# Ledger of designs, part 7: VHH binders against Fibroin light chain (FIBL)

Target 1, 244 residues: Fibroin light chain (FIBL), of Bombyx mori (Silk moth) (p21828)
Amino acid sequence: SVTINQYSDNEIPRDIDDGKASSVISRAWDYVDDTDKSIAILNVQEILKDMASQGDYASQASAVAQTAGIIAHLSAGIPGDACAAANVINSYTDGVRSGNFAGFRQSLGPFFGHVGQNLNLINQLVINPGQLRYSVGPALGCAGGGRIYDFEAAWDAILASSDSSFLNEEYCIVKRLYNSRNSQSNNIAAYITAHLLPPVAQVFHQSAGSITDLLRGVGNGNDATGLVANAQRYIAQAASQVHV
Below, E stands for the ipSAE of ESMFold2; O stands for the ipSAE of OpenDDE; V2 stands for 0.75 times the mean of E and O plus 0.25 times the DockQ between their complexes.

## First folded at step 1 (VHH)

Design q04 (framework vhh_7qbe_3)
Fold by ESMFold2-Fast, scan of step 1:
Structure q04 (fold): chain B 244 residues (1-244), chain A 120 residues (1-120)
Amino acid sequence: as target 1 above (244 residues)
Amino acid sequence: QLQLVESGGGLVQAGGSLRLSCTASGFDYAMGWFRQGPGKEREFVASISRSGGSTYYADSVKGRFTISRDNAKNTLYLQMNSLKSEDTAVYYCAATPFWGSYETSNYDYWGKGTRVTVSS
């Protein structure tokens, strides 16, 4: 009975700047302005989710307008994405009106796409360790969602594919690395996540031993600083073993 | 509120080196350097992530300038080598909640600047 629902984002420490509307909106525009469109979608998903989870931003008319603008920008030219984008905008407006953002959070899944346990490796898997994201194959769509893994979607797939309770502890360790300010810790989290992802794990069995050893080292009291010192080694290994 | 103070500017000969510093009252931000030369708009020079693990450079300075940070000392650095007359500008330190931004509008905090003059 391993499920992602056993862990809440509220159990993991977060930076205080992530809690402010102006800071969140500025980061969302940074992603849109400086980043490839596929990467921008994944990054903005994190920002929009964080904004929705806090509820504070419901009081800011400019936040609603800017969220709509960002979604419209990201949906431009993506096949099948228009109705998913409209659903996100409508669900956010409903959340502001009702004070309940559960529908808004649920609408992000179809918009950015979730990868379920039944996805196969026909599509290209792209890993960017510096931003902890996974982009798989074609553009998003209303009918099938998309083929983009964010951190939550990836771990939902990992946990859903497993019949082992030990992955609950591994999820906590990786989530801590993911939420750190250190980009090398983020790179290690991306490496671990990529190799545990069911489609990747099926193809790259040899890398599973390295992941197990890494996690055992952390569990035995090896500092995150020690892992950071070796991050480049793990990133190079991941890059050589993943189809792009 | 975050305060940023630049230092290390001055007059230097072409081909020479200078190291700029920026001290901050807090350091939980991605950081960048921008510059404004005579008769020009403010332009991006370099940026560095919160951890210092990732950096970006403008093409005009790539291979000559190195951005770095010391989080224990709340200090940002710009090591400037092989200086050219076109590097003459006021250099500004800036902070942003997100790494990777090249846009001035995305930086929340700014220093007052330090002047660098490169003579031929």
Scores: ipSAE 0.000, ipTM 0.109, lowest interface PAE 20.5, mean pLDDT 56

Design q05 (framework vhh_7qbe_3)
Fold by ESMFold2-Fast, scan of step 1:
Structure q05 (fold): chain B 244 residues (1-244), chain A 121 residues (1-121)
Amino acid sequence: as target 1 above (244 residues)
Amino acid sequence: QLQLVESGGGLVQAGGSLRLSCTASGLTYAMGWFRQGPGKEREFVASISSSGGSTYYADSVKGRFTISRDNAKNTLYLQMNSLKSEDTAVYYCAADRGYWTISQPSEYDYWGKGTRVTVSS
């Protein structure tokens, strides 16, 4: 079975300065208005409804990974969802290897319960955006454990175990946000979350690279002025892709 | 580990009513009723989501049957009204621990032993 990467606090790469990176990402998010944040959240709910209507386990698992990634980035500091999502992804991987998806199906209920709680809290953060923080890179915290899960590695494992054509089509949340005509914030939300999902991040390769470079620069002791300038260029690049 | 126990079957006259029950020994999510009549294939009857908020029915029973659940009692119900001789069958309770409501027998992990319903003409 392919295992999702899991980091304890002492296993997180030391060349990433979590405090500085989270601050830069939170400041970039501050340029997105509250109405646009609400629209992005609403799109996640629509995609979850679409996922419920399909019988394809790979697409369901990929939608869970993408949803967990987006929610984690928008709601850094909300524990619990990462653990439920990790259980779904690991159960999917076990199902692919064994041909038995009973455990995968059983894991979905608890995950959707946590998603509902998380969306309510994110809506509250839209009202009080000063409380928003981000998890660094692909890592997500778990309640009570201090564990960080790497959903980028999980997404790569799912992609490697299945036909990539349908995994990158109908229920790709990042692609749906990117193709949305609602506003600039949909592109910005997709860019911010693209780093969490490497195969889909290739569609936004320049923005994904910029985030990676920002995190590496912070970790290596580089100054924050360049990091802010890179975030601003990232946002401007996303804005240039909005049809007017 | 999970067990499903059905009850409520019996003999009833055409136009009558019966209520079937199915009690689960543990947590369930999506649940459904299936039936198999004499000389027929097993067919879907009705299904219900884990919360009870979504229900689905076979065309042959729409408007006559009502599926419901009591999660506090781990019990699934099927209220059958306006029974027809065509409804004569062994009725099976099925449970999946997955989130989605489904109508295909292959998607259910646990099954009851069945309860017989006979509708006399």
Scores: ipSAE 0.000, ipTM 0.113, lowest interface PAE 17.1, mean pLDDT 55

Design q06 (framework vhh_7qbe_3)
Fold by ESMFold2-Fast, scan of step 1:
Structure q06 (fold): chain B 244 residues (1-244), chain A 121 residues (1-121)
Amino acid sequence: as target 1 above (244 residues)
Amino acid sequence: QLQLVESGGGLVQAGGSLRLSCTASGSDYTMGWFRQGPGKEREFVASISWSGGRTYYADSVKGRFTISRDNAKNTLYLQMNSLKSEDTAVYYCAAELYQGSSFDYRGMDYWGKGTRVTVSS
């Protein structure tokens, strides 16, 4: 479970959206208790250390993809439930209009319920790092409709940043990795589809070099020690966006 | 509530061009075009993300169709070139509140009423 801070109405900024709904969602991460944030980061680091004990390339690639997805999701504060996210945005807007943020605060519980599920997944991976079949997250969608994503769409969303041509090379490496997939890779593809859009677009924009270096290492068959070092650098960079 | 209104449909000869427009009451949405031909289910055509202006196309239209938007006018466009009889369909404008990438009509939150495109042989 995740503890949600109870801010008073005057502590909730009225202009945090900067004209974009996604900025409200990103800022909502500030409402998660710092202790829970610290625990999540430490658990992700432990999974990466366990990856160093594996000699199998597929297991290493699977662990890297899962931990990158989890930290990107946690850093962006997006739970993977589009309806809960929409409710947070609408409740925030209503609070600005009315001066009463009770509805906004109430919307945060369901919104961050999925974050708690991700922390449970992290704990599961720490005790059972070989059980990658458990990495399948809930499908994103709203009542009356299911959102269908595929891996190429997920990667294209990451490339929504127009910052560098080297991202095209990384797309080819990641696509080749998933095309050679076994059941573990299929679970990672499902996890990335469910959890990396849209959180990864924002995190990759801010951390593109670090995550790209990590993915290049995986695609080129680097050893586990190098992969752990690169992943730890990415996590440290992402953690700078989390108040711990 | 977001309102979407399509225009620009009509009858056109194979090999011709047509431009569809969709006027929205708001602009912070991932938007796209879907179509439904006779005896077929609704299928994805093209989309454009609000997060970075990234565009996506169905393989059947890639290289022939171009999606674009004018946020100052709250308008989405679909430029259709080299039209084929297989492009005959009702074209729907759709918008997604959440900026995720959806290529299934079930993932879209708002829909227009559609505009008919007929491509003659």
Scores: ipSAE 0.000, ipTM 0.125, lowest interface PAE 18.2, mean pLDDT 55

Design q07 (framework vhh_7qbe_3)
Fold by ESMFold2-Fast, scan of step 1:
Order: structure tokens, then sequence, then C-alpha cells
Structure q07 (fold): chain B 244 residues (1-244), chain A 122 residues (1-122)
């Protein structure tokens, strides 16, 4: 199981948008005990550091600082309990209203228990995308009203539409990354191809700009912070487009 | 900076079993077994992810060999069953401390042991 750090209520941020699932989940990663983090988390850090050291990104400090955000967004795309994710967000909202975050802390264990059970998939999404089998997330919905879509559900909705044509610019950028001198860029290209560039979907075309920005950031070797920001923006956009 | 030490090789009759071990001096990520028969290039046998949850096998050994690891001991294992004369080779332990594009290419591994000899008599 995952161990959650014991924080007092005044240590839990109140400045994030409680209506944004991705923001709450991203911040929740700050509460995971480092001693329980797997070698996969270390590899995300090492990828970003190596990209920076090989001239692909200007700042290793920025890369390290953004690692939790990348992991949170990757974890949103793995199979988990839809109710567990909804409970984290709902409990956070209740905590902001009441000033009592005991419920939020209690919701983290079950949620990150699911993440922990699937940590090897997160590891493979980063390091060995060509060997992955895509898995569908759990059915959407949770008792108590309201629904939440994680990134995997949003991605599945994009794929299921099958109504958009392939985008030549995105293909050329990904092909350039495969031909890069940097093996980290090559692996990220494989990950993006497998999980962020579905073959067809109308929603994909609506999000083409954010995907292109993410790919261009990697291909041009400019900014690990920019890559993470673009990934966060893409995930938020994809989640907002999921059909109920 | 890492050292890999293999053990468990030896002479065994066809149809027999052997278990190879490889202990690393520190933390590793992907680990694998490769082998080289007389007059041949090194070929992939099996690999395992850092967590131990994902395993990959060459078609020639699938169903007969099992790769596993004990991360508390920094030790990799290869259980070899139903051995054939074609399995005669020097077996090499390999490790990566970083992610790789392919787990079956020898050039993807950063650290290598000196090898342990396995001879299968028919």
Amino acid sequence: as target 1 above (244 residues)
Amino acid sequence: QLQLVESGGGLVQAGGSLRLSCTASGRTYYMGWFRQGPGKEREFVASISGSGDSTYYADSVKGRFTISRDNAKNTLYLQMNSLKSEDTAVYYCAASTYFKDSLWEPYEYDYWGKGTRVTVSS
C-alpha cells in the first residue's frame, strides 16, 4: 500500500480551483510519502534531468520541480476507481468549505492504493511505451451524485469517436523526435504516439494546438516546464470533452 | 559504477534444470539475461522491469525459462527448465539504471557481468 504523509489542515493548499479534477489530483501527489515512491517516479525525474543536460531543456531545477505534476497526470490515465478519484475531489471541496481536511486525507489512501497497484503501468508509459497494452479505465460515475472523468476515460472517448483524420504536422513533429539524438525524446515520442495522438477523433482535432505545443516543446529542446504545462493543459481539455 | 556477479552455471543433462543468479552492487532498473553460444553473437533471453511486474522472453525460451528478481537483495534470477543442447552458452546478466527504447538489444544495457557458463549434454 501507499503511505500518505500526515499534514495538518493549515498545510493543505486552499488556492487551487476545487472544481478542476486535474488540479486536485496533481496536488494530491504532494501528499504521497517519498519512501513508498517507486523507481518509476525516479525515472520521470531522470528523464527530465537528462533532457535538460543534453540541451533539450534549459533548466534541471524546473524539470525536478514539475515531476509531481507529470506523475499526477500520468496516474490520472491509468485504470483506477472512479469513485476514489471523485471522493478525493469532493472531500477537498468539503475541506475548503469547512476548514476540516480529515475527509480529504482519508480519501487519499484508497485513491493512491489504486495508483500503487498500477504503478508498473505508469512506469511503462514513461519508459517502454512500445510494449504497453492499453487498458480502459473503470466506468464513470460514483454514488452521491456527480460524475468525474479521468484522463484515461477522456482519451477513450477521443479514440471511440474515430471521425477525425490524421494531422500531418503532428506526424512530422513526432517523426522528428524519433530521429532525435536524444533517446529520451525518442521514448517520449513513442509515448505520445501511443497515448496522446489517437489515430482519429474530432476531439483530437479540437485539441491539436495543445498537442502540437507539447510536441514542439520536446522537439525544439526548450523547456521542461513548458512541456509539463502543455501536458496539463491537454489533459484538462481532453477531460472537458468527455461524453457522458 | 555498478558490478554484476553471476552464479549458478554448470553442466546439466538435457531435460534438466538450473537456476542462475545475478547480484548487483546497487540499485538497477531494467535487468536481463543474454547468452552467447560458441561462434555466435550475444542473443536476448529474458528481461524484467524494475518493479518485477513486467517480463519479456525470447520465443526460444518462452514457457521453459522464468525470470524474477528480489529487489531487497538486488538480485536477478533465471529459472531454466527443460534444458536443451541448444541452450549451451555463456549467460550474461545485464542491467540498466535508466529507461530504454528496447529491452532485447544488448546495446541498451549499461552494465554487464562477466558471464557464467551453462553446458547442456545430450
Scores: ipSAE 0.000, ipTM 0.118, lowest interface PAE 17.8, mean pLDDT 58

Design q08 (framework vhh_7qbe_3)
Fold by ESMFold2-Fast, scan of step 1:
Structure q08 (fold): chain B 244 residues (1-244), chain A 122 residues (1-122)
Amino acid sequence: as target 1 above (244 residues)
Amino acid sequence: QLQLVESGGGLVQAGGSLRLSCTASGFTSAMGWFRQGPGKEREFVASISYSGGSTYYADSVKGRFTISRDNAKNTLYLQMNSLKSEDTAVYYCAAHPWYSGDLFTDSRYDYWGKGTRVTVSS
């Protein structure tokens, strides 16, 4: 308990200044007993609120993802705003795709005003940057709607809504890519899954046949370099269609 | 530094049941169980996402084993029913600090326990 208070007061600001925001939360957690974890949450919330108004957005994104996982567990049942939670997820996903985190920064203030239940929603749905790419629409539970999927739920929706005869083998291939330690394979799987979700597929105008050909190429052991180049081209084409 | 500690291993008769536990010293995202039998390579048994909403099993244990977690206690469980002599192995708990999805490959896990031995007698 004394150890976490000392760390929060003296070392967290230095780690933020050094661009090590993600390691701050991990190290703090390692030194906290269960009673003091709730106290540490308040300090992390204030740091993330400050970061929302200033600083390095790459470090902010990492810190938010890790903090969402940690705090949701301790804050279950605290009232929150589902729209604010979904806005953070969707804005982060958009930032990763576009390289512009201005919208993500703007979403953090309202989110941390109702942190407990908002983080619980993120934890229950999506906290991994790869899974954040399956977020669709403006916000979950808000006017105009929006949906957040984990990988299995996303593929259930794709198969249920597809006009093509998708086979279980396509899902299996994408799952293997998703679980790869190769970042290119993981990114390809994330992109394919997000693109094929019903609302995203409609907006991006990519044909199911083209995606199916890419997936079969991967499954058959075709050259990964060409497949990565094609996936990057699909991502660029998709990004040109949606500017949120 | 994250540490994983397994417990619950032991000797059990075929057809019996056993529950393994794995307690983490801190936050973990995706978690799983792997096993290594005598003279065999380490193989996947089961994995669970952080929320517990997604669970995955090796075909050899599907319908017999159940993976679960209690995030409040930082603890992962494996309920093993209808045990067979082929289930004899050292069982390893594995965790990832950041990845929350499904994991089937041991190289994707960053932290590992020292293992707990399960022996199924005929």
Scores: ipSAE 0.000, ipTM 0.115, lowest interface PAE 18.8, mean pLDDT 56

Design q09 (framework vhh_7qbe_3)
Fold by ESMFold2-Fast, scan of step 1:
Formats: structure tokens, C-alpha cells, sequence
Structure q09 (fold): chain B 244 residues (1-244), chain A 123 residues (1-123)
């Protein structure tokens, strides 16, 4: 079997000595290793149940970052827009380099619009799980793969946002996807990375109130439509105020 | 083409310290240190990213080694303390100039390499 302990000799995990996230991360790792990637789509409802059963994220100092990572894992199993995600990442790292985040703020609109659509799809999966799972399309789309120009600059910011072992585990998994040179793996890496960028995670925290409550609500069949509308309203404001 | 020149290697007693230096002929996005011990494969030691000044270490050297750089001088340093016999190796400086295959842990992600400097730790 595939576990986090099976990382290559050249992939040194940081501080992965926290067992609470390991079951969720191990499941995500198994889905990534599937060549067809369809297992992630078919099992998104089980991942959601696992996440809803765990209350430890609400008690963490950096709950917004960890919860954004969970949403990114769910999104990796559901149709998404990795091109918009890659654009957010690339604009963000350009901002870090230049000190000008205007381009980054402008990139958020298209990305969050797509994320809102994915949240609504997750809500539909919870409401109608047996019917919907067979109608879910390909995991992620971006012709030629979601090209990240400055992967480590993005993850420098992500890892600096928290000393959480959860983020270190995410880093190792996403780096393997990024290094694979496979378009779908690159798309998944872009989508996960974009959701974990601190300014992006901050937008979700402000728009959703509690992202942990969102995951619990969706896991229990609650309607996420209001959250999608609130996220879209917040996107218009985020263009003027999201900075590093 | 970027050129890297390592210096500071030598023979040192266990428990001692050494500082390695690597001077680059130009700017790079990120830099790192790798080592290859007798009869072993090349392994990651430490790296530093320009964007956040973030540093990364192999578990075997955490708390003992410190990576740093002077971007104005294009010079990378590795301060090695509490040296052990297992640290005996040829140490290689490496630099990344592109983003596409950027990985701090993989030798294949580094575009330019120095010739290496030998560190021997006696016990």
C-alpha cells in the first residue's frame, strides 16, 4: 500500500509528526496515485464524511489554511479550472517579486467564480449522492496542464502561514504532483496550491465565516448556495484589499 | 551560463565545525547544498529560496547546519556545526534559474552545479 512514509529519498517531509491529518492525507495520496484519477471523483462523498467527522481543524491557530487545503483536495476530485488556478499562483508570485499585487487581485475574479461553482457541486453531491456521483465529469481541466512558474515561491508563503504538520504533508504530496509532468497531476497541483495561498485562504475565511462550519454543513446536507453568493460578493471587494 | 565555485571543505574532528561557501557568477532563483558520501547516492542537505528567504533542511542535519546567502554577492553559505562521521562527503552547490521544474529536494530540478568540495570528519 501507498502511505506518506513511501515518499522518495529526495522528498524530505517537514514536521509530518502529527497523526490527526494522516488518514485524510493517506486517502488523498491513494487517489493521486491512481492513473485514471476517477477514484477521487467517485469517493468525494466519503472524503467529505471523513472531514466532517474531524473537529481538530476548528481548534487550530491557522484553521483557515488547513480548511482551504481540505477544500482543494475535494476540488481535485471534481471538475475545475486549473488554468484560472495557475494564473492566480503566477500572478501572486509576480506580486511577491515586484511588490505590486494589482495583477494578483485581478486574477481572483475568474478563479473564485469557478471555485463557487465547485462548492455548489459538492453541495449537490451531499444532497443527492447516489444519483450525482456517476454524472461527475473529468477531475480538472486546463489544456496543457496548470503551469506553475514559481512553485516554491508559492509554497514558501503557504508554509510560512503556519507551522502545521498538515501543510507540510500537503507540500510533499503537491510537489510530487507538480514534478510528475502529467497534465492532470499538474492541474491538481495548481488547484491545491491556489487554494492554500494565504491571501486566497483569507478570502474564503471572510466570505464563509467559518470554513470548518461550511464543511460540516455540506457533510450534513445543508445548502451551500448562500456561501457561493457571499463568496462572489466578496470577490469584488478582494480585488482592492488582498495583500501579502 | 552560470558558474558555481565551492570552498571551505577540509578535514575536521567529530564535534567540530566548518563553513562552506559557494560563489555564483550571476543571480539565481534558488540555491541548495547536496552531498555524496562514500558508496552512497547524492542526497539533499539544505536549500534556500529567494522569494521568502525560506530555508529547508534534511532531517539528518536539522539543528546542526544553517544555510544562508548574500544576494548582493551571489554567495551561498553552509555553516556546519556538531559534525559527525556520517557527514563525510563531497558537498555540491547547486542553483536553479527557472521555475518550471523547481523543486528544492530533487537534484534534477537544479540547472547548475559546482564541482564539489570534500569534507572529511574524523572520529
Amino acid sequence: as target 1 above (244 residues)
Amino acid sequence: QLQLVESGGGLVQAGGSLRLSCTASGTSYAMGWFRQGPGKEREFVASISWSGGSTYYADSVKGRFTISRDNAKNTLYLQMNSLKSEDTAVYYCAAQIGYEDYSLYSPGSYDYWGKGTRVTVSS
Scores: ipSAE 0.000, ipTM 0.126, lowest interface PAE 17.8, mean pLDDT 62

## First folded at step 2 (VHH)

Design e1 (from d08 with G102A; framework vhh_podentamig1; at its last look DockQ between E and O 0.01; V2 from the best seeds 0.00; counts 0 for: pae E 14.8 > 2, unsure alone 61.1 < 65, placed apart)
Fold by OpenDDE, look of step 2:
Structure e1 (fold): chain B 244 residues (1-244), chain A 123 residues (1-123)
Amino acid sequence: as target 1 above (244 residues)
Amino acid sequence: EVQLVESGGGLVQPGRSLTLSCAASGFTVSSNAYGWYRQAPGKQRELVAAITGGSTLYADSVKGRFTISRDNAKNSIYLQMNSLRPEDTALYYCAKWPDSYAEYLTSRAFDIWGQGTQVTVSS
């Protein structure tokens, strides 16, 4: 038999936001210590909050997806690498140049698999924050640690795909992260860049609702294990529908 | 009909191994998050391990000793417990998490579980 156990009204952490993406991501950011953030990361955070405050769903979805990715990378005390992100970026830019996107299509599975795993790290901010502080981020051990990719070509494609003024601002800040001597910053730069590639951005657009729910749960201090699974499903589903 | 049925518990000596099984019905384990909790007498229920579609989570006390896995074909979750200790003695529950935030607002995060299987580690 199965037992259903419900919280009392006072026992369940309530959603303290008004359902807006900006409020959701703000609460999620509270789980990341500001002292562990570079100035550039703080700037990105502000840009994403502003982006989330826009009236259009595309901006909100992008902001939420990026926020989740960044927080995931900031969750581990010791940074890993950005190999999956670098691979998807390079294979995309190669596809743009050559007209052959076979490599890009092949890179999507590992990338979104990695994204899914990182969502679990976000949940661990609530479940086991002490362990995360001294944990090592995911690392695949590729050449350059995922810092070797065509940054400018990628962002040319990104900026060409949208008229959003926020992307121009992001470009400047992400470039700073890319050029920094901090591996965590470099990883975040790669991850943001990968997230904003047009086909990848579309996947996150389709899965933004589930990611929002995850961030909302975490922001309210909830065990979001189920929400992680849900977001993983939506991301996987959307990823399978990528057409390039 | 929703059902979780645990099995595999028993009495073992310290250092031995057990494998717990959880047979799920009414849900598909491949598309949901599941896990194991345990409750010792006089103690609060605690998370032991959890599995999502792409990742696993372990309590610090069992990390390196316990392994959670899933068999989609059998619609079952497993907990391999190695190097068992007396402090692992507890009633072990298989649990399912809600899939939506709205569901979290109305129920506990681990709101669905079975009747449990007893694990006793004693010399």
Scores: ipSAE 0.234, ipTM 0.648, lowest interface PAE 1.4, mean pLDDT 86
Fold by ESMFold2, look of step 2:
Structure e1 (fold): chain B 244 residues (1-244), chain A 123 residues (1-123)
Amino acid sequence: as target 1 above (244 residues)
Amino acid sequence: EVQLVESGGGLVQPGRSLTLSCAASGFTVSSNAYGWYRQAPGKQRELVAAITGGSTLYADSVKGRFTISRDNAKNSIYLQMNSLRPEDTALYYCAKWPDSYAEYLTSRAFDIWGQGTQVTVSS
């Protein structure tokens, strides 16, 4: 009824950044060289914008975190590897199969440490773009460079954790990145998959505000050194709270 | 029959502008991704610009000078080329990608190509 509608208006769910997350990620993407974006990456960008503008809070947080990770990964002149992502994916899927998540818990520190190192690159796009061209992205070094992991088991877990139509569409695109002959596409598939593992997604859910602040700072052309440090701190704090 | 037909090429002086058109027939442009490519003699075919769902991508060599656009009502893709240089001289192709694509800057997954239109930038 009309009176019920008035009460429901007071309970409208909150959006991240007052509904501005989509514009924040769009401006951040402008700092990535267009020749580093394939059509598949442009399709991912479109899904992430839709999640940020039309999704619930969890979808918005996911879109922000994935955007930061992908942009950071693409920012170095020579891409790093996806070994940290592959390890966390395999450790998680092994845990799901065995019931023993000790390996997964051990993989989280290195993974989020790697994420934190990559956040430094986002700021460098603004303050020192010429020097960044010669940088090499973070690399752990492992067999296969991070291309070897249980993609389908990971996505089974991801899709089982959510009814989001965005994730079903994203799965199809990420599967094509995973099956690509191009190592950069493979790396991006691994990082997206790792970001979406349910316990990892909870870390980014809790740290999304700080990551959004970072992306806003760099998207506006500001030196975001303090915002990088703040995002790293919130991610580390949230990661220490993971239970599985 | 599905096809792409390029037009608008020609001889133009350095610093001038030119608009290339890519007319689609047998399908609508609104649900797919498209790219403009160019090939100069003795060089590999290179991606110039791409568009999907409103997002765009440009090669470094043309960024800020070229603009790709899609007009769904005219069922066409355009490439606006400003501040043309002699180095832009090439045969320009329009191509359609599936909405999922494994590689950028590669010709491996294109399913429709036009015949090309020549652009020559010379005094």
Scores: ipSAE 0.000, ipTM 0.145, lowest interface PAE 14.8, mean pLDDT 78
ESMFold2 (binder alone), look of step 2: mean pLDDT 77; pTM 0.766

Design e2 (from d08 with Y101F G102E T106E; framework vhh_podentamig1; at its last look DockQ between E and O 0.05; V2 from the best seeds 0.00; counts 0 for: pae E 17.6 > 2, unsure alone 62.5 < 65, placed apart)
Fold by OpenDDE, look of step 2:
Structure e2 (fold): chain B 244 residues (1-244), chain A 123 residues (1-123)
Amino acid sequence: as target 1 above (244 residues)
Amino acid sequence: EVQLVESGGGLVQPGRSLTLSCAASGFTVSSNAYGWYRQAPGKQRELVAAITGGSTLYADSVKGRFTISRDNAKNSIYLQMNSLRPEDTALYYCAKWPDSFEEYLESRAFDIWGQGTQVTVSS
């Protein structure tokens, strides 16, 4: 394993809170304009805060990873699409049905690439929020904008993989987002769903520490460029170790 | 053209120090992620140290002993190796990280490598 160290004090997260995942998440959310939060998003936020308050690392990791993803999607003023997320979801569910996960394995690169790039958006909330407000989210232009996928099959797999009661609650809220007429909500639904796929969740579990540091840095109002890079590298490394 | 040229390797006794240098061309060390890998005979190439953004990375096996740094004026990166051990014996590579996250995921490694410099720690 490798240890990540900051070499610039300006890029080191300052511990101005209790250091808990739930506090880190809460502070990060403060950088997202409330006007951009639907009721469903607010519900998700609360669920994730509760999840982050649990004593087990798996819950905390999941909450932090999801939070980062959601905040990234909320950062752009105009939503893009969820093509990468939809592809990883559909290819996974196809893999489950067929026993062939070749397509799923191929979809991981684009998906985690998208995840990594979105982390930059989180940092932009601090260093250049004005530009983000009018920015357009990433768009690949796939059919349906990546907002149509086998939602139920995906969540069957997700719910089967964990006994967490939070997933049941999250399912209901994410389903609402999925069925909404709001593109941003749809994108977030796809993103959350993709994050929770068992192999994908494992990647975020391994990279949760670096993501937490990133969110902490952002929450503290610091330029987190270096922390973004750390998180990207950890995610990429973990992604390279996925076996399905 | 992007190039990396390592130097500074050699034969040293355990406990001694060695500094590896990597001269970079075709990119600026101030604006890119870069690092050192090593490969011992019969083993896989492993990350030793890297700088990405405002952070440094170290393998557990070298933490506290090795230090990665850069000189922007010389467009070079360095690996200060202290308290060398026989298990540090390997061919050491300087590497540049891919310019994009997507590229990194595809390659699953640094995209540019030097020729390597041999480090041998032996009594």
Scores: ipSAE 0.016, ipTM 0.288, lowest interface PAE 7.3, mean pLDDT 85
Fold by ESMFold2, look of step 2:
Structure e2 (fold): chain B 244 residues (1-244), chain A 123 residues (1-123)
Amino acid sequence: as target 1 above (244 residues)
Amino acid sequence: EVQLVESGGGLVQPGRSLTLSCAASGFTVSSNAYGWYRQAPGKQRELVAAITGGSTLYADSVKGRFTISRDNAKNSIYLQMNSLRPEDTALYYCAKWPDSFEEYLESRAFDIWGQGTQVTVSS
C-alpha cells in the first residue's frame, strides 16, 4: 500500500525543507544498499549527506540532484553509458575556451532527457524492485561510451564558481571514480561532473524541490510515478531558462 | 489543443466490471507514459495504474483486478476494472507524462489530465 502527494497546476511548493535534506537522501540510499558499491561511491554518499546538512540552499539542492542520479545509476541491472554527460561536459568546456556556446546549448536536450530517464528508474525501486536487475540504464551510444572527456577543465570551471570546501573534497572522490576500471563508476563520475557545471547546476537548483519530493516518496516506500513526472516537468522548465 | 477525455464511468454493483477509456487528441499515444489516478471524496489523489513503453505498474489495492492498456490504432488508453468493490468508488483521471525532454519541447505538454469520470460501486 503506497500513497503519493500530488500538487495542482495552481500551486508549486517546491522549496527544499530546512534540516530534512539529509534525511531524504539517507532514506533514498537505503534502496541501493544491496548494490556493489566501491569505497569511492560510499565516500560520495557521505559527502552528499554532509552537503545536505549545510544550511546553504545551493549545497542542499546539489546534494539532492546528485543523489537522485547516482541512485538511478546504481539501480539499473544493465549499465547505460556516459555519452550524454560527456557530450555536455566537452561542449561546455569547448564553449569556455572559444566563447561559442552553441554546441553546449545543443547538448542540453539529450542530457536532460537522460536525467529524466534516470528519474523513471528511481521509481522502479518502489514499483518493481524484483525487476531492476533486468532494467537498462540510459544510453545514447558514442565512441568509448563517454569515458573520455575534459575532466580537469570541467572541474576547473566548477571549482572557480564556488568557494565550497565540499566541492574540493568531492573533486578528489569523483576523480577516483573517473579513473576507475568500473564502467558504473565512470558513468557516475561523468554524471556528477555534468551536474555541477555552473549552468547545469542552476537547472537543478531551480528544480531541487520537485526532486526532493520524489526522493522523499521513494525513501518512504511510496509509489512516485506522479512525482517523477512532476520533477521531469520542473527540470524541463528550468532547462528552457539556461543562459551562459 | 492537446486533450485527454475519460469515459466509461458509471454506477455499478459490487463484483461487476467496467472499462474506462481515455481518448487522446492533439498527439499520438504511442510513446508516452500514462497513468490512471483516482480520488475518493476527502482523500488524496492516488495512482492506480501506469503504463510506459516498457512496463506496467499497479497499486497493491488493485493488482490482479485492474489492467491498464494502450491501443495505438484507437489513440486511447484503457483501464479494465474487474471485481469492483465499494472502495473503488472515486473520480478516475487519465494523465500523460512526457517520456523525454525533446518530446516536452516539441509538444509543450506537461501534466496533461482529463476531467475525470465517476465510478460508483454500490448495491
Scores: ipSAE 0.000, ipTM 0.129, lowest interface PAE 17.6, mean pLDDT 76
ESMFold2 (binder alone), look of step 2: mean pLDDT 77; pTM 0.764

